# Ledger of designs, part 35: miniprotein binders against E3 ubiquitin-protein ligase makorin (MKRN)

Target 1, 323 residues: E3 ubiquitin-protein ligase makorin (MKRN), of Arabidopsis thaliana (Mouse-ear cress) (q6ids6)
Amino acid sequence: MSDRILCKFFVHGSCLKGENCEFSHDSKDPPNNVCTFYQKRICLYGSRCRYDHVRAASNLPLSSDSESLDRSISTTPSRHLQQQGDNNDGDKSSNVYCIHPREYPICSFAAAGDCPRGNQCPHMHGDLCNTCGKKCLHPFRPEEREEHTKECEKKQKHIEALKQSQDIECSVCLDRILSKATPGERKFGLLTECDHPFCIQCIRNWRSSAPVSGMDVNSTLRACPICRKLSYFVVPSVVWYSSPEEKKEIIDIYKAKLRSIDCKHFNFGNGNCPFGASCFYKHAYSDGHLEEVVLRHLGSQEGETVITDSIRLSEFLGGLQIF
Below, E stands for the ipSAE of ESMFold2; O stands for the ipSAE of OpenDDE; V2 stands for 0.75 times the mean of E and O plus 0.25 times the DockQ between their complexes.

## First folded at step 15 (miniprotein)

Design k7 (from e6 with V9I; at its last look DockQ between E and O 0.66; V2 from the best seeds 0.70)
Fold by ESMFold2, look of step 15:
Structure k7 (fold): chain B 323 residues (1-323), chain A 81 residues (1-81)
Amino acid sequence: as target 1 above (323 residues)
Amino acid sequence: SKVKIVVTIEGDPEELKRIARSLRFLARKLGLKVEVTIETDGTTITVKVEGSPEEVEWFRMLLEILAKKYGAQVTVVEIES
C-alpha cells in the first residue's frame, strides 16, 4: 500500500537507506507537509502556515482509514506556544497556516530586563544578551541579534570610557572636565599631535586669543598651550582615550560625521575652502564626485589652521550652542 | 632679553583662588618665574612674571583666558626691560 510519505532524499537521489528507508520511494506518494515547528510547539503561523499542523494523537488503533477526522481548511490563529501543557487553541485540520517564527514578537517585559510572569509567561522570551543582561535577542531574527550585539557592545564601551574619563582635569583651568554644570561644558578638546587634556572652552578661548604684534598668530594659536606642538584641529569629545588606538577612533568618528555634510566654502566646486585637504566636511561637485586630494605641502599650515567656526560644530553637535 | 611684567586681576575672591591655583600650576609646567600674590582684601591678585618676550606673552594669554572664564578683570600695570 502507498500510505507512506514520500522520502525527500529519494526524490533528490541522495537516500542512503535504500530499501530499508522508513519513507516511500514511490514518486506517486505525497510529500511531507507536516509543520516541524508545530510539532516542536514553536510554530507561530497559525492560519497562515503552509504546512499541516498535526498534533501527537492518542494511540488509537486505525479503523476505516481515519474517516472521523475533520479535514476542512481553518484559519484559526496559533496561541499554543507553552512549555508545560498541550492546551492548544488551534484546530487539528490540514491545510492551515502558521505564523512564521521570525514574525512572532518577544515579551517586552523580558526584553526590558524583568518579566513578572517568569517561566509561566505565555509570550516568547528572547535569548539573554551577555552584555546588557536583558532577554532581548529574538531567537529567529539573526540580523536583529547581530545589530543589538554590535550596538550594545558599542554602548558599553562608551560607558566604560566615560567612567575612565571622570577624573581628568583640564591642563589650563584644572577643573574636572566631566564635572561641569552643562552637557555642552562637559567636553574635552582633543589635540591631534599631543595628549594634553583641555576642556573645550579653554582650548577654544586659546585659539581665539589675540597675541601682541611680533608673534605668528597662526603658529601660536595652533600650538598646544603646554607643549607647543602644532595641532591644526581641535576635536570635541565627551570621553577621553586611554590608548593611541582609542584616540584615533574618536578622531575618525568625528571626521566621518562631518564628511556627510557638504562644505559650504567649497560650494560644489564654485568656492574656495580655507581648510583645503584637511577640511572635515565633504568636498563634492554637483554631480557627486569628490575633489581630487593632492598633498599640498606648501599650503597645509595655512589651509589647515582653523577650527574656530562654532557654527559648524553646533550643526554637528545637534545645534546646541556653547553658552 | 628678559622682560618682567606685573599684572593685576580683580574679581570675586573665590574665583581668584581658582585662578591663582591654575597660574601657579601653569608657571611650573612652563618653567617660568612667576609670583602670584592674593592681596589683603582678597579681591585682587598681583602676578609678576619674568622671561623672554615670547614666554611672558604666552603666560599672559593663558592668564587672560582664566580671567575671562571666571569673570575677572585684567590690567597690565608695568612692563620692565
Scores: ipSAE 0.672, ipTM 0.912, lowest interface PAE 0.8, mean pLDDT 72
Fold by OpenDDE base, look of step 15:
Structure k7 (fold): chain B 323 residues (1-323), chain A 81 residues (1-81)
Amino acid sequence: as target 1 above (323 residues)
Amino acid sequence: SKVKIVVTIEGDPEELKRIARSLRFLARKLGLKVEVTIETDGTTITVKVEGSPEEVEWFRMLLEILAKKYGAQVTVVEIES
C-alpha cells in the first residue's frame, strides 16, 4: 500500500507543485490528515494531535553533480577556548504537560476572518464555518461548533430578513418602515389575517381611533384599514416576513412572549381578568400555580349552555390603551 | 344614501404633500371617490370624500391618523347627505 498521503491541494485542483509535490496526487491514496503544525515543528498537541505527525521527507534529490569547486577556504586558526562546560545534564524532563487539544484556544484572527500569519500561525486555526466564511469552528469542541453554527445561521437569516424588509412601506403613511426617523417606530405591525404592511404607529393609531356612532366599533377597529379583514391582535416585528411559515413563526414567538408576562388584570389572583383563559398573558398566582381554565357557562334563560368563548383579550384590549 | 364631506388639513407644506400622497393612495386602494387638492399656498389641503356613510367615516378615520402623525390640523368644513 502506498505510504503516500494525498495532497489536499490536489484534491481541490489547486496544487501548484505538480510533480514536485511531496504529497501524492493519486486519488486512491489516503486523505491528507497531516498535521501542518508538526511539519513546522510547532504542533503543541504532540501525540494527542488528531492529525498525522508525518515530517515531509526531504527528498532533496541528491543531485550528485560533484563539481569539485576547490574553494581554498583559508583556515583561520580557531582559538580553542576550552570552555569547561559543566555538562550538568540535569534531565529536565520537561513535563510537557500534554494540554488536551480541547483546551487550546483557536486563533482569534482566523476566527475573526483572515489570519495575517496564515499557515505560519503558531495558534490553531478553527475550521471554516460555511455560513460566515470564518475559521471560527473549534476542531475539538463540538459543543462550541454547534452553538456557533446555530447562532450564525440565526443571525444570517435575520440579516437577510432585515434586508428584504428595508423597502416595505406602510400602507397608511407610505413611509419605509425601517427607515423611520425614530428608532422605536421602526417596527411592523403584523396582522394575523392579511399581509398588508403597517408601521406599528399607524396600526396602533387605527386601533385607537374613535369611529362616529353607528359603526360597530369592535369590527371597525379590528379590521385591516385596507382590506377590512379582522385581525384580533397586532404583532410588533422588526422584520417583514417572506413566507407564511415565517409569519407564523413571528406570531408564535410573540404569543409565547406574551404568555411569559404576568397579566396585570389577573394580578397574581388578586385581580379579575375579563378574558380569563383566553388571555394572552400569564395567569399565575403568587406561588406560581396557573389559573385553572374554568369554562364560564353563561346560562341563557333557554337552557342552552352557550359556552361563551371567553371574550378574547383582543376584544377588550381595543379599549385598553396598553401603553 | 351618499354622503359627501369636505375636510381641510392645515400644516407644514412638506408634511401636507406626504399626507396628500397617502390619502390619494388610500382612496385608490379603498376604491373611494376622493379629491385631494393642495391649495396654492401649500399650507392647506382640501379633501372631498363621497361615498356611503361607512366609507366616508372609514376614510375620515384614516385622514385623522395621518394628520395627527404629522401634527396637522383637521377641520370638517361641510357635510352633505
Scores: ipSAE 0.760, ipTM 0.951, lowest interface PAE 0.5, mean pLDDT 77
ESMFold2 (binder alone), look of step 15: mean pLDDT 76; pTM 0.689

Design k8 (from e6 with K69R; at its last look DockQ between E and O 0.77; V2 from the best seeds 0.71)
Fold by ESMFold2, look of step 15:
Structure k8 (fold): chain B 323 residues (1-323), chain A 81 residues (1-81)
Amino acid sequence: as target 1 above (323 residues)
Amino acid sequence: SKVKIVVTVEGDPEELKRIARSLRFLARKLGLKVEVTIETDGTTITVKVEGSPEEVEWFRMLLEILAKRYGAQVTVVEIES
């Protein structure tokens, strides 16, 4: 009746102990799943090691927990003169080689989507990201996991938006907007006040048209060619939206880009912007301070969110700002 | 106060097919009476539009956008009442 654990060095022909080995040299005995590097206190894979981190019975000290103390010493200089004597204990070596689990790298091949060794890989594989299908989530770095999850979900959302946008045709030319020849042509011209799709070229050409005398240019050219709802801005986008939330996100990104550009109609306070608080451009006076607007629907932690800038003169003169 | 115009569009036969398709779609969406005829040689479309003066002008602006997009020449041939 032999219940010994198979010697892994014997299996690979490298056992130096021979008959004195505490492990079995009988190939039918179960293999040892215990990490040899951990037994010598030099495993670099830590708690994510493929092998179990347990001590062999012959080298287990009685109720010892001195390794945590030795780890604090391992942050000290690499040479220690008081340790020139008989250093057969090995605690200082194992603390130096036993790095914190957060510092263990994951397999870059598994993280990229394909590890040729699969489950036989000796390196730590990250946890699976269900969104991209890659083993790229470090088990001990929650901040990296959260960052990847957010970026991966945004990337997947963009891919889905692009796929859903493939069939959308311009309401004027009827071409599929994303099937056009050049990247510059593969853009929607989004209107803020309606949901009719246009390619950027058709809606810009509409806004550059010359209507017959007697038609108001602003109300004609800023109207949707299909439903006549007025939209001051055309928002270029490489994707179309499936929900009002996605539409707002596209508009907000474009608005953020325009906030750095001075509004020509506001003209540093010397002109009138026909869209007032709806304008995407910067309304700054000549000294650089921003126009103060009263937005009743914006909140703040300490009160209403207002910019401490001048109120528009046109708002002062009356309640109508329809231009 | 109905207005009727006749417009010809000259250009490449394949592009004219696209223009004709778009004009028929726009006519339906805008509720306009529009007749689109591709002439025998395939290089000319005749478009007859009937509606209010404002509706006809709106459609004409869209027609000119399509013609510019596809490199076609637009000529107003006839205007009635």
Scores: ipSAE 0.642, ipTM 0.904, lowest interface PAE 1.0, mean pLDDT 72
Fold by OpenDDE base, look of step 15:
Structure k8 (fold): chain B 323 residues (1-323), chain A 81 residues (1-81)
Amino acid sequence: as target 1 above (323 residues)
Amino acid sequence: SKVKIVVTVEGDPEELKRIARSLRFLARKLGLKVEVTIETDGTTITVKVEGSPEEVEWFRMLLEILAKRYGAQVTVVEIES
């Protein structure tokens, strides 16, 4: 079997060396995985190079055909600046600082998509990310690979969720929610207890409606307009969910966000929040100390400590347009 | 008891077509006896709702949300109890 390695340039029809190519021009020869940097004695990856460290055999016969093609290239007189180079033959032991393979940047073009230089690129191409199809994974930085993979998968899941959400219509106005004219209205109002889709505006308008006397206002306004299941709060979302788990995640992220926002009614201890410990917002004092959950025991006269269920934030948010 | 209400909704003809579509959808989803007529000029829709007081009120609230959203005016014309 020919130990000849196929010319990368020949495979691409770009070999300018022709018959003087050190590499095979036979398409039957094995593909050139040779490290061009090792051939140039500039491969900084050493034994960790993903390319074969084969030196071209310098068995070009010195064909001594000194055909004196006297091409009279016009000698423009480069001025002899006699720099007296002091021949200080200081043994420049070229400390070839073996830069660790981890310190090499990947090719930005390959990381962004396709590198126009392909396999001839003087830069290290990253490994292929299976999620984005880009050669962006650094071969020697596992932490950057992991970070990219996690972020890329998260972005891809979000794109897919957005795509699936495009055709979801509001159960009240029948508009495709993500196609609404006003960008601020391109949000779902998720109900916790049912899967009826609403645009944020329609469900807010429902929650702010005034039923005529004789209906339980609180139950009516908290009911789903379609199925009458009670949901205490509405979660604004830019995506519709495909699974109960994804719905739970959206809700939990929103609840966590609300818990990071200071309660305007608590007002750093200067106010009174009617919800106490059941508030979705942060009850922190000005020093950052959290309000202690004081269980108010309302003693009934009969000695049963009725733990008055703290007025659910949902009861008062029906009256406050805190959306 | 059954209540019947007649409600008119006045507004832009294209917005009223959207309201009428939504009201007919909601009526079917809620199982309510609702008649939605677009008047000949297209500037008014007549909505007849028949049901329990709760069902009628529930549907009225939905109608008001739709009307408010599209800038349409709601008038209750008739209430029969």
Scores: ipSAE 0.739, ipTM 0.942, lowest interface PAE 0.6, mean pLDDT 77
ESMFold2 (binder alone), look of step 15: mean pLDDT 78; pTM 0.723

## First folded at step 16 (miniprotein)

Design z10 (from e6 with P53E; at its last look DockQ between E and O 0.79; V2 from the best seeds 0.72)
Fold by OpenDDE base, look of step 16:
Structure z10 (fold): chain B 323 residues (1-323), chain A 81 residues (1-81)
Amino acid sequence: as target 1 above (323 residues)
Amino acid sequence: SKVKIVVTVEGDPEELKRIARSLRFLARKLGLKVEVTIETDGTTITVKVEGSEEEVEWFRMLLEILAKKYGAQVTVVEIES
């Protein structure tokens, strides 16, 4: 039985060696699991190679036909120039630039899904990512593997959170928030202190309502319409959370976003922000330095409660065109 | 003291059905005595709310938000204290 291994390139019609191929071009021969890099003496995987380290047997038939054609070509006596050629046989160690296994690219087709060449691909396939099912993990780049794994897990968690969020109804209007006709309205208004779901429109409308008489306007408007817990802040979100940790992450991301936006009322130090150092927006001067948080200890001197005109946070939020 | 208000909401019949559903849900969630009647023409809903002044006002504010969302008109017809 011929121990011929099937040509990996022949199976794909891509063998340029044809009849001079060291591998079988018979489709009945066993599939080539041989490391082509080891055959070229450039496999840096060593014993950890997933392919067989078989050297091609150089069955060059030594055609022994030493026909001694004794052509007596007349040795004209070329002068002995004793060039003492220092035969520095500089061993031209052909710097076989052994490309480190880390520098080999993975097969882009296998990384995107299925490689049409399967196990017969001349390129290195990545390892399987358990999250996305793709052969995208580079075997010799642990940093890339970790980055990919983190990104895949984050994407998967986001998809799952979006799926779970589809059935969440607004506690006021009973609409499935993510199914609203207008795309801009497909946002949750998260309250910091309770887990009652609201569409962004209903909670904004609540925050902009005018109670008629006898009620503390600020407490009423900051209260949850359902449970009356006070929430100073409303966080717009495209997803609903499944855990307190996810809720905190959504809130912290939003707070970080607001801290990157220059406060229109502070106006680079040329304005007056009614929230002072408690503002959610950036108080930076024109040179980029931040307002020093002078904790004004309102020293408990005389009991003039300066009724700082309670500039309704609603007026501040109403001007937020969330682009 | 208990306050009772009667409020009418006028608008599109299909939007009023949505408002009525939301009001009945809110009443149950808030533990409020609320009656929501869709009138025979379907263009008006009558809402009777009984509770403390704070409870009645709280529910009125929710009703106004719903009405505003759906383009319905709110009229306070009766207030009994």
Scores: ipSAE 0.751, ipTM 0.948, lowest interface PAE 0.5, mean pLDDT 77
Fold by ESMFold2, look of step 16:
Structure z10 (fold): chain B 323 residues (1-323), chain A 81 residues (1-81)
Amino acid sequence: as target 1 above (323 residues)
Amino acid sequence: SKVKIVVTVEGDPEELKRIARSLRFLARKLGLKVEVTIETDGTTITVKVEGSEEEVEWFRMLLEILAKKYGAQVTVVEIES
């Protein structure tokens, strides 16, 4: 016996092909349940569709009448193309029940980590992100996939940096810096010229101290309390580094954030910044062009370039927390 | 010129243990002659520092940071040279 598909026109008494028909005229044969939207690559239901998704459509001959649609295109050139549906595809509207796969949303519960419906969910589940373990990658939006992957890797690197930073103790108070009570206290104070860890409070208090008159204030307070190496900048950070490259990245991110903020002492060229070329804030004139930096080269004991200033940088930056 | 100072730090016994631990660590890291004694009552520590005037002042500044952080009072009781 032959497993044929029932002719729908025969069932309604309307088949014109007679004995030459490709389909069965035996009412006992099964009806066709093939999804026409899938064959046109516009079905939004995917594996949840109630109709069969078959790759070959020889048992579903579809008449194409794109010449009627092309009449308006050939007479009126259009700079902006909207998808024009073929209304003769067995549906009154070309986009009523299917939209472009790129426009189909994914299940927000699966994207957040857990879908309570599992395999019975009527919505499309995203592809699994191997980094976060969530089904949040839209199968047809490569820009969103790439953006999530970059952001997810960045988040994972930050979590790993936090894990590596957990046991680091301040070189002054010996407290674990990331175990402090408030987010403002859970910050390292990085010195650019050495690798001794400090909590932000201890290094700022050091730089706010008043040494006895026999000691030079700038050389004392800008020195690391442990190794005495001079560092003119204290950079706050919520993580510690494990390499010189990571240290440079932390410092550069902080400088970039400060460079986006207009320096109140520079005041668009109408004031004088006590930090001059060493200032991390933006020195922009009212028309938007930036102040040109001229480095003053002075003799130094250790070959370092020194810009002398009576205003302590750590006190200036002590009230500014950008993270 | 070498000087010797004796400093007392008064405060909560648990915070004084933390201060003493930090002072001993700092003394080791800075290579300074520092003796830290927690008195029997546990509410006072005695710190003896010997070195140059600059070294002693450096250590005293660190001691004051720690005392302020933990709410302890610092009193310089002797200065000898």
Scores: ipSAE 0.651, ipTM 0.902, lowest interface PAE 0.9, mean pLDDT 72
ESMFold2 (binder alone), look of step 16: mean pLDDT 77; pTM 0.700

Design z5 (at its last look DockQ between E and O 0.67; V2 from the best seeds 0.70)
Fold by OpenDDE base, look of step 16:
Structure z5 (fold): chain B 323 residues (1-323), chain A 82 residues (1-82)
Amino acid sequence: as target 1 above (323 residues)
Amino acid sequence: SKVKIVVTVEGDPEELKRIARSLRFLARKLGLKVEVTIETDGTTITVKVEGSPEEVEWFRMLLEILAKKYGAQVTVVEIEVE
């Protein structure tokens, strides 16, 4: 049995570690059922937990330095205050702390699916979520219900998108992209301007090809191999999209991710980025301040320097004859 | 001008069957006149492409990507220009 636990982040398409992930990226491997609460010694369910109670092997060397600090706490003498026992039969008004229904926790067994105690459970059962079929909606916490519903619908849509993506073939190599032998190759290369599916490897190989003399290299390499529509960048995705809105979301998430990565060419202000303010990567200095949008000098074909404020990376890439 | 090119692709017989399937699919999708023959030994495929210089080069580039992916060797055997 492979002792490899399936990467939760891989299942959600969010694993950034790729081949360097400590967890399996094979969908055949068992899901990570480890109880994080048990690892933190705060699991209230004990042996009834649905998650595996695996202790992280704390290879902390037990430094056995039992320094017996025998701190002789000097017993200061207890003054016998003779409190006279006035037998006031003070009415023990049992302050029944009426815990508000909002503060009652829901039954975690019902919230995880089925409660083995059913209607005899001493804990409040949550309401049924229509999306996941679990009694996980707190009856008296509308904000928590709304948050769960939104997250649950998002997870369900992602599962459905992954399912639909399984049958998508690469337009070049005809492999089912998500079924590729190498896990790192189980990615789509999305083109912005067309809906032709490519595996990330085939579209990268196209973009790194060398056409023979007589073709515009830039137009050829940026063209879709099938429909010749130009796309300036390729978006790697673990899912294929069912709608234009989902495609836009994938692209926008990717653009946001690139904007969080420091530009190697800008190099915290010590380098020169040919793309400047139109770069997809972060132009931040070592102190964390962002590069200001500076006017660019472009050589015109006439040898004049044209100052432009907002050359898009698309326009700049269009003018770069990569010889 | 019309260009005819003959290309051989040498490699593993099972990988060549995959290349041949992809080339025939691409030819149909691009509307190109392409003939793909698997030789009798199965270790070579012969690919004949006919079209404009741009169409032939476009298809050659796709063939090179497929060959490189599968570790196959590409040889241009004949080029005719009409």
Scores: ipSAE 0.746, ipTM 0.946, lowest interface PAE 0.5, mean pLDDT 77
Fold by ESMFold2, look of step 16:
Structure z5 (fold): chain B 323 residues (1-323), chain A 82 residues (1-82)
Amino acid sequence: as target 1 above (323 residues)
Amino acid sequence: SKVKIVVTVEGDPEELKRIARSLRFLARKLGLKVEVTIETDGTTITVKVEGSPEEVEWFRMLLEILAKKYGAQVTVVEIEVE
């Protein structure tokens, strides 16, 4: 009798073992659907198990009849009753299948979004992720479920932001910013203090302009060309925002990137940065320690001091007319 | 005081159409008195800007950005100060 079992990876063109595969590469051979853990009453997947839960076939000849039956009764009382199988029915081959539920794999094809076997798949399908529509959430690995949910929602939020950004035109050149020829051109130049969209090229060219004598350079070049609100930094972004919270997130990501770059004005403590604790760049001394964030006093009634931990960068940029 | 400038922008006809559209949009958004005329040969636009010195300079800087972007040449042909 042959018990050749169809190789699931061969069926889908993903078997890496080739001629050395212990499973059949003949598409006519059947898959093995029987759950051996259920046969030994140790399957914890229950109705979520994709293997058939059938009683052990007692009508098959036992090729190991000459093997002795080991007495495996524990003398120590168990405080846990998760497994109800007979201890004296131990089998050396059953130890190959005795794994913790969190180690049982889910179907990789279902997890990727499409399992060609559907309901006939012999492997466990993960729980459905409502965000991406894939059956990729392992029932017994809560840390993986949480990690996927967080990353999946982040990815879907980014995709939605890209969709909302497709038709946004620069307020100067009127080109659709995401339709430009190169990836470097497909960037918005975000201003903290207003919601006017600019392509990165146009707003940077504005800031490198030369106004005529008699105009204050900082109040002109750091102003929005449309509404004249001052914003010191131009924040590049590949997406536009639909809410103040999304705008803040874009700005915070850019701040984090710039914190790895030493501030030229701070100059390792030898210069004066006009932005202090609100600067996007790193304020580190020559020995590498960072400038300590100090409390900033906010004026109130005369003789009374109001203390805050730090001025928020968005408030600072909104009032700044220098560099 | 009031300033009026007349500026010509010379360049590729297709890019000048884009510049003219942008200048008309900017004039509307900024509430500025600006007239944009594409000349009949299609290789020149004429831009007339009137306003305060700051308003005229603001618009001229935007015009220079657009001209630079599209490889067009800008010439100020008249300046009138009242």
Scores: ipSAE 0.662, ipTM 0.913, lowest interface PAE 0.9, mean pLDDT 73
ESMFold2 (binder alone), look of step 16: mean pLDDT 80; pTM 0.745

